VH-VL binders against b7kms5. Designs and how they scored, part 168

Target 1, 80 residues: b7kms5
Amino acid sequence: DTFETVRNTIRIESEVDESLRQLCHEERITKETWLEAAYLYLCEKPEELAQVIQLAQERLSQRKAIADYKRAKTMQERFL
Below, E stands for the ipSAE of ESMFold2; O stands for the ipSAE of OpenDDE; V2 stands for 0.75 times the mean of E and O plus 0.25 times the DockQ between their complexes.

## First folded at step 10 (VH-VL)

Design da34 (framework fv_miptenalimab)
Fold by ESMFold2-Fast, scan of step 10:
Structure da34 (fold): chain C 80 residues (1-80), chain A 124 residues (1-124), chain B 107 residues (1-107)
Amino acid sequence: as target 1 above (80 residues)
Amino acid sequence: QVTLVESGGGVVQPGRSLRLSCAFSGFSLSTRGVGVGWIRQAPGKGLEWVALIYWDDDKRYNPALKSRFTISRDNSKNTLYLQMNSLRAEDTAVYFCAHRTYSFGSWYSYFDYWGQGTTVTVSS
Amino acid sequence: DIQMTQSPSFLSASVGDRVSITCKASQGISSYLAWYQQKPGKAPKLLIYAASTLQSGVPDRFSGSGSGTDFTLTISSLQPEDFATYYCQQLNSWPLTFGQGTKLEIK
């Protein structure tokens, strides 16, 4: 290996993963190299990176809202 | 040393077209991470961003101007252009071109060097 | 569009004074903010980027602070060459927008 690498395990939405897998298959690249290239490209365009970060914050908020909803529902069921 | 020099301004009548040029030196617009933008300033008013072109020819426009203005470049001449169509009185301004870069590792962009501007007056 | 509002629009001060100019964004822009200085008849010059990082060659009497929506440009001890108009700019969202400017004049 020419590069020092780190092994990551990440969890992403199933539909997003399926779409990305198809893209990688068609273009003959790997998810790892796509992720690296996407991040490096966006770092060279901070204005675009800022928009991606905004989307990431929105998606994180959605995950937290879902978690909060499940907690509230569990609490409600305890008192029924 | 980075320098930018605008030209092509003048007095034009409403509805006409005008092409501005920005001759630059000290950098290449083919260098990854580099961009050049146009910023204008109406008499006695503040700065308004017009357009930006990236090293990979990706272009961004102020939505209020996108239908009438086009940014382009000629890397062989180290020159940036702004094509302005259907000019209006409110387009009267000094037009600056500015070198856009970012801090390596910090992911923040900025306009670090500016030309002296070229004046466009749209009047009848 | 993100609206950038500077305060004050006009400021009178003396050489040696400590001066602060504020800039407010209508929505969060993290640290995607730059400050520029413009003298009459001249092009703007970059002073600060990333809200708080001084551009190379800018005197250390200039400093920037803030994040999110509220930002401040401070000049710790005014020099004669500092009398100019100052602009903030957000580079977080399209279109890029500037504040209306703060004109700093000698008393």
Scores: ipSAE 0.468, ipTM 0.851, lowest interface PAE 1.8, mean pLDDT 91

Design da35 (framework fv_miptenalimab)
Fold by ESMFold2-Fast, scan of step 10:
Structure da35 (fold): chain C 80 residues (1-80), chain A 124 residues (1-124), chain B 107 residues (1-107)
Amino acid sequence: as target 1 above (80 residues)
Amino acid sequence: QVTLVESGGGVVQPGRSLRLSCAFSGFSLSTRGVGVGWIRQAPGKGLEWVALIYWDDDKRYNPALKSRFTISRDNSKNTLYLQMNSLRAEDTAVYFCAHRTYSFGSWVSYFDYWGQGTTVTVSS
Amino acid sequence: DIQMTQSPSFLSASVGDRVSITCKASQGISSYLAWYQQKPGKAPKLLIYAASTLQSGVPDRFSGSGSGTDFTLTISSLQPEDFATYYCQQLNSWPLTFGQGTKLEIK
């Protein structure tokens, strides 16, 4: 009515979540409002956003490498 | 309409200091997402970025110039400054100030309006 | 620092020609690229941002393409007022850097 929102479920690294949870508790904000503010701030500074995107691409590549390794190991075990 | 006008250039001896000004109108440097940059061009050479200041007073410098140059602003006068210290012959250039904006839909920034420049000549 | 290399550095052409200028980044910059036109004694003028988005007021004979490391500025039918120096700029990483420029001269 007053605010239009969407519900998202995301999975992030446990250490990152714990750190963010503590920051939100100490600053008396929510993870939702922190995420909104962080994204909007970076959109206003695209030069900084580009650096964040590079870090995100690196983290995604790491997760893909882990998934690829697990698939290869499963194929090896199935074949042997 | 956005306008930027540089001033303060001239002939100066090596080792001296000079302060350039950029008087702007048609926007506020207090508006979120706005920035203003300094770009220079040596005679017959290409463009070189000097410094950028954001609406929140966050500053970025060309590392080659950071130790000698300082960007600042006075929002009450709609004026941007570039303080240049320990000037060298290689600082001889036309100095432009430029309005920096961003595109939310494209996630990029760019310099859309430029002043006509002020000439700095460093010579003995 | 990201190095921006333009090719060619000099280009001779005639009115009505289709001309292209290329710009290569030393590392990936996605679409964080702008093109500027500079006439002698004047300030640079923004032509294109986000690699391919035409700035308002710029004639549609100008177009930009590319992403990542390889970018092209094209003028579909060269006009007399288009003889100028053209610069690409990356806004992906600090410090911001420009290409060396391409001087477009009358043949």
Scores: ipSAE 0.631, ipTM 0.884, lowest interface PAE 1.1, mean pLDDT 93

Design da36 (framework fv_miptenalimab)
Fold by ESMFold2-Fast, scan of step 10:
Structure da36 (fold): chain C 80 residues (1-80), chain A 124 residues (1-124), chain B 107 residues (1-107)
Amino acid sequence: as target 1 above (80 residues)
Amino acid sequence: QVTLVESGGGVVQPGRSLRLSCAFSGFSLSTRGVGVGWIRQAPGKGLEWVALIYWDDDKRYNPALKSRFTISRDNSKNTLYLQMNSLRAEDTAVYFCAHRTYSFGSWESYFDYWGQGTTVTVSS
Amino acid sequence: DIQMTQSPSFLSASVGDRVSITCKASQGISSYLAWYQQKPGKAPKLLIYAASTLQSGVPDRFSGSGSGTDFTLTISSLQPEDFATYYCQQLNSWPLTFGQGTKLEIK
């Protein structure tokens, strides 16, 4: 009751979700508290946060490339 | 107000070891988000980052110096240390310690307060 | 390592002049850049962080701009106390690196 919270719904890679779920189970924490703690920790170390942002940018670029490829392939198959 | 005062510099022969101290006040290195770093400056040259220690004892080093230098602290004495081993002529410099903070929301860190420096001369 | 290159290395100017010094990163560093002023025999003093945020107590004739790889420090009307060496620093990637410095001298 001390903390005011907001609901979030996000989509992440299945393999990452499975790994994170296992970690939370083994450490007896929740995905919500892990996400909050991880972000707050990185905010206190901006030098480390910058490395995480770079990884996020790389992953986003890879997702966009895959999505673009799938769209192009679908169009080719439809109009063959 | 924040103050930092370096000490322990001097003239040493190559291959020797030297430990520098930085006595600080106005902040605690146990406070979340705080760090303290060592930055050096060779005579007539620019600034070179040496090492950084965070409030949680996490340490980062300049890779060129990591094998020979160790950063540590004693929170009970409000003192930061730099242990320098296998000293070389190229380690001759003024060594500064500096308080590192960050801005929540903008996500940038910076060195806002610096000590006056202590001079290390490595010569035969 | 990210290389920080300042231009010019030496600059001669007169009181009242508008001067700019530039800093170029070899890779993108977003806005993770600080500017320091150093007078002979003294420790560096923080002027600007986050590329453009003025540190408390620093005169408003100092300003910073830029993002990514190209950054500029500007002094709008040079004062006698501004003759010093200026350094940029990136705090985006390990190891932390500084520019080689720009020495601002009186004409």
Scores: ipSAE 0.365, ipTM 0.840, lowest interface PAE 2.7, mean pLDDT 91

Design da37 (framework fv_miptenalimab)
Fold by ESMFold2-Fast, scan of step 10:
Structure da37 (fold): chain C 80 residues (1-80), chain A 124 residues (1-124), chain B 107 residues (1-107)
Amino acid sequence: as target 1 above (80 residues)
Amino acid sequence: QVTLVESGGGVVQPGRSLRLSCAFSGFSLSTRGVGVGWIRQAPGKGLEWVALIYWDDDKRYNPALKSRFTISRDNSKNTLYLQMNSLRAEDTAVYFCAHRTYSFGSWLSYFDYWGQGTTVTVSS
Amino acid sequence: DIQMTQSPSFLSASVGDRVSITCKASQGISSYLAWYQQKPGKAPKLLIYAASTLQSGVPDRFSGSGSGTDFTLTISSLQPEDFATYYCQQLNSWPLTFGQGTKLEIK
């Protein structure tokens, strides 16, 4: 009766998922509740939230660069 | 109304230590999302951030001061402290404590209420 | 560290004038900027946060604008009690930093 919830499917890097899964197992919490708690905590510390956003922007840029490289590599190999 | 009152300033010799206090009312430092900071101002100069403490006892320092200054609190007395060690002439300033809050909707923080300040003079 | 530079450092104006003070960040800080007013011998008072949001109880002749690196504090019609020093502050990155201040003096 508590909490209206929504379902989300999120793709994250394997190494990050493995680390988070281990943490959740050791602390006896779920990935869902960790995500909620982490976001709520950071909203109460905007100075820290700003740093997290910067890291997120960097990771997004890295993933885009990797995707661009893989696309270029695939094109090269298909048309050699 | 939020009020903060600093005390403990005075004239002190270089190399000595001094502990400042900030007595506050109108809020609790045990309330989630609340923080209190120290900001100083040298005579005729601008403002310089010293340290910040959050409701969960997490602490942030100006890197230039971290080795000599320690921020702490006593929630039962509604009091914030700044322990200053190895004082130098350049530490001469008025020291303010300020209430830090945030806006959840905009995800931004700011210092909304300030104390009157306490004067520290480091001289020989 | 993010450097905050205010312009001008000194400003002479008359009651009734419209005045503007600028603040420039050495790197992008989005809207993580506050403006404070300080009168001689007194503590700073918050005027504006989030670059443009007026603090409760502050007269509406004060306004803030800008985002990223360039910010402006405007007083639409200067009153005698407005002669003070004004500081901007960024709250985007550690350590928190302030501008050098702008002293507003009567002509």
Scores: ipSAE 0.274, ipTM 0.800, lowest interface PAE 3.1, mean pLDDT 90

Design da38 (framework fv_miptenalimab)
Fold by ESMFold2-Fast, scan of step 10:
Structure da38 (fold): chain C 80 residues (1-80), chain A 124 residues (1-124), chain B 107 residues (1-107)
Amino acid sequence: as target 1 above (80 residues)
Amino acid sequence: QVTLVESGGGVVQPGRSLRLSCAFSGFSLSTRGVGVGWIRQAPGKGLEWVALIYWDDDKRYNPALKSRFTISRDNSKNTLYLQMNSLRAEDTAVYFCAHRTYSFGSWRSYFDYWGQGTTVTVSS
Amino acid sequence: DIQMTQSPSFLSASVGDRVSITCKASQGISSYLAWYQQKPGKAPKLLIYAASTLQSGVPDRFSGSGSGTDFTLTISSLQPEDFATYYCQQLNSWPLTFGQGTKLEIK
């Protein structure tokens, strides 16, 4: 019995990555196993999962707002 | 086959304490993803959630009841408890214990099996 | 707290009728909703979870629909054993809350 794995490339905020990297170092685990464990744990507590999803939706909205601003600024500067 | 049987109800005066028990079989509260809760129903009224305990001993309470009620378990006896302190007339209800599980594919929890309830009457 | 409001509170119907009970959440709960049936003197019985998934052993005349704030439980052809009180429950946010119940009575 062996795990089949998939390679993913994800982009997360540098501050969050630094904190997670420190946690993984102190606990002697890897980022990928922490992600798997965290997701599985939350799936076992859907009441808690709903709150995490709300936070994810808020963070996604913030990223979109920032991306839209940068795009608008670039277009404005092109016509300056 | 999952079964839950409540006991410990009775008539009690306001201000007193009472401990309810729920004997269960067909599952273990140490199994990941399992939870057991208490839900109550006042005479002629609807259902009100009281408390929930997860397999990892994490506990959630109805905020209106948190200061007076405590949920606990004894895994060696397959028994869930509800300790009720400072009882009031409005605590008069049938108290049910219920098995809480979830669907991995849909990521949604639900109470799939319920006991028949034990009646608590708080009366002067 | 999320308030769950059921409509109607009382419903009178005949065997063979198609009946629907609605449940409204005071804020979005996605599909974190379950429906229960309770007969007099008995414990509630799970009918539907995740708003629309039928629990094993429940007759296929029962169905659930909806997402967000508006949900419906439908019985396609009412049977004598279906006369009971029905409750919806949200499991999205703490504290968990139930609707006030809908009592389905024989006409």
Scores: ipSAE 0.452, ipTM 0.856, lowest interface PAE 1.8, mean pLDDT 92

Design da39 (framework fv_miptenalimab)
Fold by ESMFold2-Fast, scan of step 10:
Structure da39 (fold): chain C 80 residues (1-80), chain A 124 residues (1-124), chain B 107 residues (1-107)
Amino acid sequence: as target 1 above (80 residues)
Amino acid sequence: QVTLVESGGGVVQPGRSLRLSCAFSGFSLSTRGVGVGWIRQAPGKGLEWVALIYWDDDKRYNPALKSRFTISRDNSKNTLYLQMNSLRAEDTAVYFCAHRTYSFGSWFSYFDYWGQGTTVTVSS
Amino acid sequence: DIQMTQSPSFLSASVGDRVSITCKASQGISSYLAWYQQKPGKAPKLLIYAASTLQSGVPDRFSGSGSGTDFTLTISSLQPEDFATYYCQQLNSWPLTFGQGTKLEIK
């Protein structure tokens, strides 16, 4: 019958969001259903899923590095 | 029960082509999550992955072999093929086809059933 | 490519022994590792997938452990039918790669 759903708030890069929004509009689907379908499809190809996880780990590291840099720069500008 | 049977091996001269077949039963290559791969083993040596085809016709190759080898299938005959071109002495091996699946809920793949292999000898 | 290094290449043991075979990946592969057994003249047989999950029908004397780069296959009490060559395989990255094999011989 019925899907039980959970509402999530996510922050993604604006360029990625814009591209995904265009794809969803062209194909007449939603970001939510694309995300669900993408995950389910990749679970059927674990070799590909492993590559996606690696990319996700790299992107997470980049975001942490940027956040750390901004914090360090803010501290220096405020106290120096 | 899953069964895979390779055929088409033999003795060929360097530079020639050969097509291997793998007749399978007990599964359909149109079933989501299923794939079939080719793995080879040179005499007295270890295993080397050759190629993999997924249920959706997505294909993956060992980069060392991609320019010379082509994987394909005929779902109506439950048969997988490996077209081997420009054969070299180092292609001499037993060629296995193997059923590839994944574990539901744990996101890992593996080759669970293997054929007996067909022998390809490239000699001058 | 991810290189899979198995050690030892040859292992001599007696029935009843506990034996371990190791496999090392040149980069992290999480738990995307399988172990296969091959007897002379036969096709490989899946023993373990996801580094530590025993395939249905495989005796419980076989176990796998490890994650990341270092993996071990253990046979707790070696039986006569276990003398074979064992291979690890990574399924994390393209191309898929196997270790060079470990030949388990009767002492």
Scores: ipSAE 0.489, ipTM 0.856, lowest interface PAE 1.6, mean pLDDT 91

Design da4 (framework fv_miptenalimab; at its last look DockQ between E and O 0.06; V2 from the best seeds 0.00; counts 0 for: pae O 6.4 > 2, placed apart)
Fold by ESMFold2, look of step 11:
Structure da4 (fold): chain C 80 residues (1-80), chain A 124 residues (1-124), chain B 107 residues (1-107)
Amino acid sequence: as target 1 above (80 residues)
Amino acid sequence: QVTLVESGGGVVQPGRSLRLSCAFSGFSLSTRGVGVGWIRQAPGKGLEWVALIYWDDDKRYNPALKSRFTISRDNSKNTLYLQMNSLRAEDTAVYFCAHRVYSFGSWSSYFDYWGQGTTVTVSS
Amino acid sequence: DIQMTQSPSFLSASVGDRVSITCKASQGISSYLAWYQQKPGKAPKLLIYAASTLQSGVPDRFSGSGSGTDFTLTISSLQPEDFATYYCQQLNSWPLTFGQGTKLEIK
């Protein structure tokens, strides 16, 4: 049957990744099946999916702020 | 075909309790993605969401009503209940039960089938 | 709570008219909005979900548009059976909330 998969890389904060790997090991699943199941489950409760999206946007904003801070600090350290 | 029929309405005195029933057919509350909600409408007023129960027995309530109202189900009877305690005049309304589904492709939910409602009148 | 505000509250129109009613959310709800039609003494009927997707069995003279905070329901050529009260509902956040309604009247 048509059961296509896509191979991609995902960057996850190390502490989150460690916790997720431990969970997947204990539950005898893989990270990819966990991600698929979590997404499909949330699609069945869109009201909860919206909450997860808001939290994801907050995390994205935090990472962008850290990147901007590092750029600003690098510029401050340029004393030419 | 999905059908919902509410019952158990009537005239009650303030402070009393009343249990509404919603008998349904054409779907199962065990089906993943399915829910049933209660929505009410006071005379001459708009629609107000009361509560929702999901297929996995997860429940959500209007915060203004949560302390007094309880949603539940009896899977053996294909029936949903709304237990209404400490009734007030402001609870006077037509109470509808409604089938809730989702759309995977649009990441949304909605109430696609509604019962015709049962009337609750709180007066003394 | 997300407040849903409909405009106008009352709309008077004739058969054959094109009418539009607007629903505004107090904060962004993406496209997670439904439109319902309710006739006196009857249950609401779903018209549109996900802001713009027409429910099966609903005439194609009904359409919905918008995203974020501003949404519109349009009836392209009003029919006698379309005189009713229309409600929007957001399904983005708890508690679920409805607009106050728009009564569409004849004449």
Scores: ipSAE 0.372, ipTM 0.826, lowest interface PAE 2.8, mean pLDDT 90
Fold by OpenDDE, look of step 11:
Structure da4 (fold): chain C 80 residues (1-80), chain A 124 residues (1-124), chain B 107 residues (1-107)
Amino acid sequence: as target 1 above (80 residues)
Amino acid sequence: QVTLVESGGGVVQPGRSLRLSCAFSGFSLSTRGVGVGWIRQAPGKGLEWVALIYWDDDKRYNPALKSRFTISRDNSKNTLYLQMNSLRAEDTAVYFCAHRVYSFGSWSSYFDYWGQGTTVTVSS
Amino acid sequence: DIQMTQSPSFLSASVGDRVSITCKASQGISSYLAWYQQKPGKAPKLLIYAASTLQSGVPDRFSGSGSGTDFTLTISSLQPEDFATYYCQQLNSWPLTFGQGTKLEIK
């Protein structure tokens, strides 16, 4: 295997990012390798993967809701 | 059984240095995941985290104290140290050493075992 | 830094009472919160970690709840030995920080 990497911009909620950072520090790993490992593990655990996907969908919905609210507020302020 | 015993406290003038020691047993600071930290408590005040040292000698400091305080260890003696320089009146406190909990997959930095504390008084 | 604010700072109660102490974080800390009990002249004692997990040996009248920014320590039925000062501590972010403490006194 060759370990060619792909650069991705990943924005993580600050609370989660800090927790993940601390975890990676404790285990002396990186967020990247943790993500890779976690995904590979979940690929072997379809039920757990489904749960993670559901959680991810919920979190995305929350992000969208917040974004929509911010946009609405901004628009309201602009036209007041 | 985990035990920690602090020593080295005393009365010192401002600007002076002092080194605290913490002798511990029941665990090894060479064991992966183990950590030991210092927490202080000014008279009648709350708890303030000072520093933490890990098994691999990685260290974390309270930013407010990092420039003056240094945490270190001697594994051969199972002893933790806190070198305090340029001491100030506000450094007056009971200094506790404490065992940091760790297990694989459980990386939280909370303290399950504490020493009795050693008192440091900085006064002119 | 994450500031931890406890409420109330002082609480008077009687033996047998149900008491609750709150701890609020200035930002989200998930469940990375611990509670300690400290009696005069003694070292702090760990009560609860991970916001709601009872430390071994701690009576089950102690319980913790909360996530994110708001947390609560509850003593279901106060015992004489429970009069002490209680501290919360966040363990999510550096530097580790404690609440200012809640002194639980006998009424």
Scores: ipSAE 0.017, ipTM 0.726, lowest interface PAE 6.4, mean pLDDT 90
Fold by ESMFold2-Fast, scan of step 10:
Order: structure tokens, then C-alpha cells, then sequence
Structure da4 (fold): chain C 80 residues (1-80), chain A 124 residues (1-124), chain B 107 residues (1-107)
């Protein structure tokens, strides 16, 4: 009768979250349904999905680079 | 059961315009996830993608052709069009229309059925 | 644009031979690759999509492999009806691009 769901906890950039929250409020939808709809729409256009994956890979690399820098800085401060 | 039939080709002089048609059956271009593309092939050469239209009227063009070519559809007639303007000798080719679908399980798209093509010859 | 390069451009083989055609993308395209067969005067026919998935009705002597930039189409035991031109296509980035084609001819 109703969709079986799973609970996810995700951590996203605060600026992105704020923008998405405003969109959901204006359009009277939820973050959950937007995420589902966005993914399903992109699955129907794999050519566009490929570009989104590329952006995701770039963002992941950026996050890892920042984390690595912060870790290295902490070690340097520890051994100064 | 999916069929596509191109028409409208012929011999035209450089600088003229020509509109190709693709009459299709066995699917609806209003069905989510469906698209139709135009692919051309010059004599003795390989395949070159021209344009694609999605079910939601989103359109993608080969940047080399975008300024001269326009893809459109008439859902009431199950027909796809390619409007070709300012034709050049280099546009001489067989023009195919092809049904484009996607696979949810593999996150991929592909052209599964093709028409027989219509020949455009740009010659003085 | 993503350039697709096929090797070889021409291939001579005999019925019963194992034949492989390679396709290289100038940039990573994951598995967004399709293979088509074209006989003279005919439209292309889809053989494989998502790099390795056989289209319904295609004989299992055809197989595809690879991901990223390097892809291979293999015909395990060549049949008379397999003499044709083969094209790879990337569907990862705009514009969509095809390889230059590999003409498979009888030896």
C-alpha cells in the first residue's frame, strides 16, 4: 500500500543544504522526495547522470584533499 | 515491433534548406525515458551523431551542427523532424533516425532500433 | 569532444576465427559504451550496450569488455554473417561520438 523505506543519515555542505531547504519549502516537497525524484530522473537520462557522477567525483576529491591538508597541518603543529 | 521510417531526402543545391521526417511506430515519444536521435553517415565514412530529443522535449545537438539544424516532433503524428538549413557539400550523407532507450539496471542508454535512412545529396 | 579510436581499421579473418576489435576513449567514459554492426547499404544494428550487456537477440558469440578508456568487442567463432563494419559509441558526454569503424572482411 505504501512504499517500503530505509532511513539514511547524510552529511552535506551547509550552503547546499540551505539552498535545497528553500527549494523544498517553496515547492511544497520534502528533501526525501526530491532526492528520490532527482535520482530517478537522472536514471532516465544516463547521459546526464554521467555528468552528475563526474561532478560528484570532483566534490569527493575536493573533500578528501581538504581533510588530508587538515590532518597534515595537525601533525605538523604536534611536532613543531 | 518498433519501426522508424525516414523520408524527405533528395538532391539539393548548397545554401538551400531541407526538412527530413521520421515516422515511428511501436512506441510513444511521450513515454518517460524515451528519446529519438538523428545520426548521419557520409559516403564511405563513419557515423556522426546529429541531434537527440527526449520525451520531455529536451534537445541536444552536435555543436558543429547546432546553428544550422533543428530537431522537433509532432506527437499527434508520431513523427520526428530534422530541419536542415544552409546546406553544404559536407552535409551529403544518409540520415538515420534511431530509437533511444535506457536501462535502469545498468544506468545506460543506447540506440536499439534504427530506420533504413534517407539520402541527402548537396550538389550544384 | 571525446575522441573514439578503433583498432584495427581493417581486419581480415576466416570463418571460425576468434576476432577482437578494440576501442579507446580519449577520456574516461566508465561503461557508457555501445557496439553496433553495420552491413553494406543497411542501418546499424545494436550488439552491446553498457560495455558488456548483449542486446536481446544477439548471438552469444559476441561479447564486450572493458571500462574507463579501453574496450574490446570479441567474436568467439566468426560466422559468415558477421562480415560487416563495427562501430563503438560513447554515451558519457556531449556530443555523442563514434569510433571510425572497423571493417571485418573475409580472408
Amino acid sequence: as target 1 above (80 residues)
Amino acid sequence: QVTLVESGGGVVQPGRSLRLSCAFSGFSLSTRGVGVGWIRQAPGKGLEWVALIYWDDDKRYNPALKSRFTISRDNSKNTLYLQMNSLRAEDTAVYFCAHRVYSFGSWSSYFDYWGQGTTVTVSS
Amino acid sequence: DIQMTQSPSFLSASVGDRVSITCKASQGISSYLAWYQQKPGKAPKLLIYAASTLQSGVPDRFSGSGSGTDFTLTISSLQPEDFATYYCQQLNSWPLTFGQGTKLEIK
Scores: ipSAE 0.646, ipTM 0.893, lowest interface PAE 1.1, mean pLDDT 93
ESMFold2 (binder alone), look of step 11: mean pLDDT 91; pTM 0.937

Design da40 (framework fv_miptenalimab)
Fold by ESMFold2-Fast, scan of step 10:
Structure da40 (fold): chain C 80 residues (1-80), chain A 124 residues (1-124), chain B 107 residues (1-107)
Amino acid sequence: as target 1 above (80 residues)
Amino acid sequence: QVTLVESGGGVVQPGRSLRLSCAFSGFSLSTRGVGVGWIRQAPGKGLEWVALIYWDDDKRYNPALKSRFTISRDNSKNTLYLQMNSLRAEDTAVYFCAHRTYSFGSWSTYFDYWGQGTTVTVSS
Amino acid sequence: DIQMTQSPSFLSASVGDRVSITCKASQGISSYLAWYQQKPGKAPKLLIYAASTLQSGVPDRFSGSGSGTDFTLTISSLQPEDFATYYCQQLNSWPLTFGQGTKLEIK
């Protein structure tokens, strides 16, 4: 290999994964190279990167709200 | 040595069109990651961003100006253009071209090189 | 659009003074802020980017601080060549916007 690499484990939403998997299949690229290319491209346009970060913050907030609700419901059913 | 030189300014009547040019030396407009744009300044007023064009021809405009102004570039001439249509008195300003760079480590952008400006006066 | 407001609009000071100019964004812009110096009849000159990073070649008497909505440009000991108009700019979102400027004049 030309590049030194690091192995990562990522958990993403099923619908997003399905769409990305189809894109990679059609374009004959891998999810790892798409991720690298997307990040590097956005780093060359930090104004766009800032907008992506805002979307990421919104999605993270949604995930936390859903997780909190599920944990509260589980505790209520088991302990209340 | 990076230099930017604007030209094409002058006195023009309301409703007319004018095209500004900016000649770059010391770097190539076709280089991946490069962005160049226009910033204007009315007499005695502050700075107002007009437009930006990226190396891949992606364009961003001040929404207040998008319908009347068009940014473009010619890589073979290493020149940036601003086409200004339907000019109004409030378009009277010094127009600067500027080179936008980015910092990979800080994920930030800034305008590091500026031309000396070209004056546009819209007067009847 | 993000509105950038500078304070004060006019500042009078003497050589050797420590001066600060503030810039306030109408919404959070993280650290995506630059400071420029402009002398009469000249183009603006970049002083600071990423809120606090000094541009190469700029004297170390200039410093920037802040994040989010409140930012400050400080000149620790004014020199004669520092009397100019200073502008902040946010580069967080479209359209890019500048503050109205702060004119720094000799007392």
Scores: ipSAE 0.322, ipTM 0.826, lowest interface PAE 2.7, mean pLDDT 90

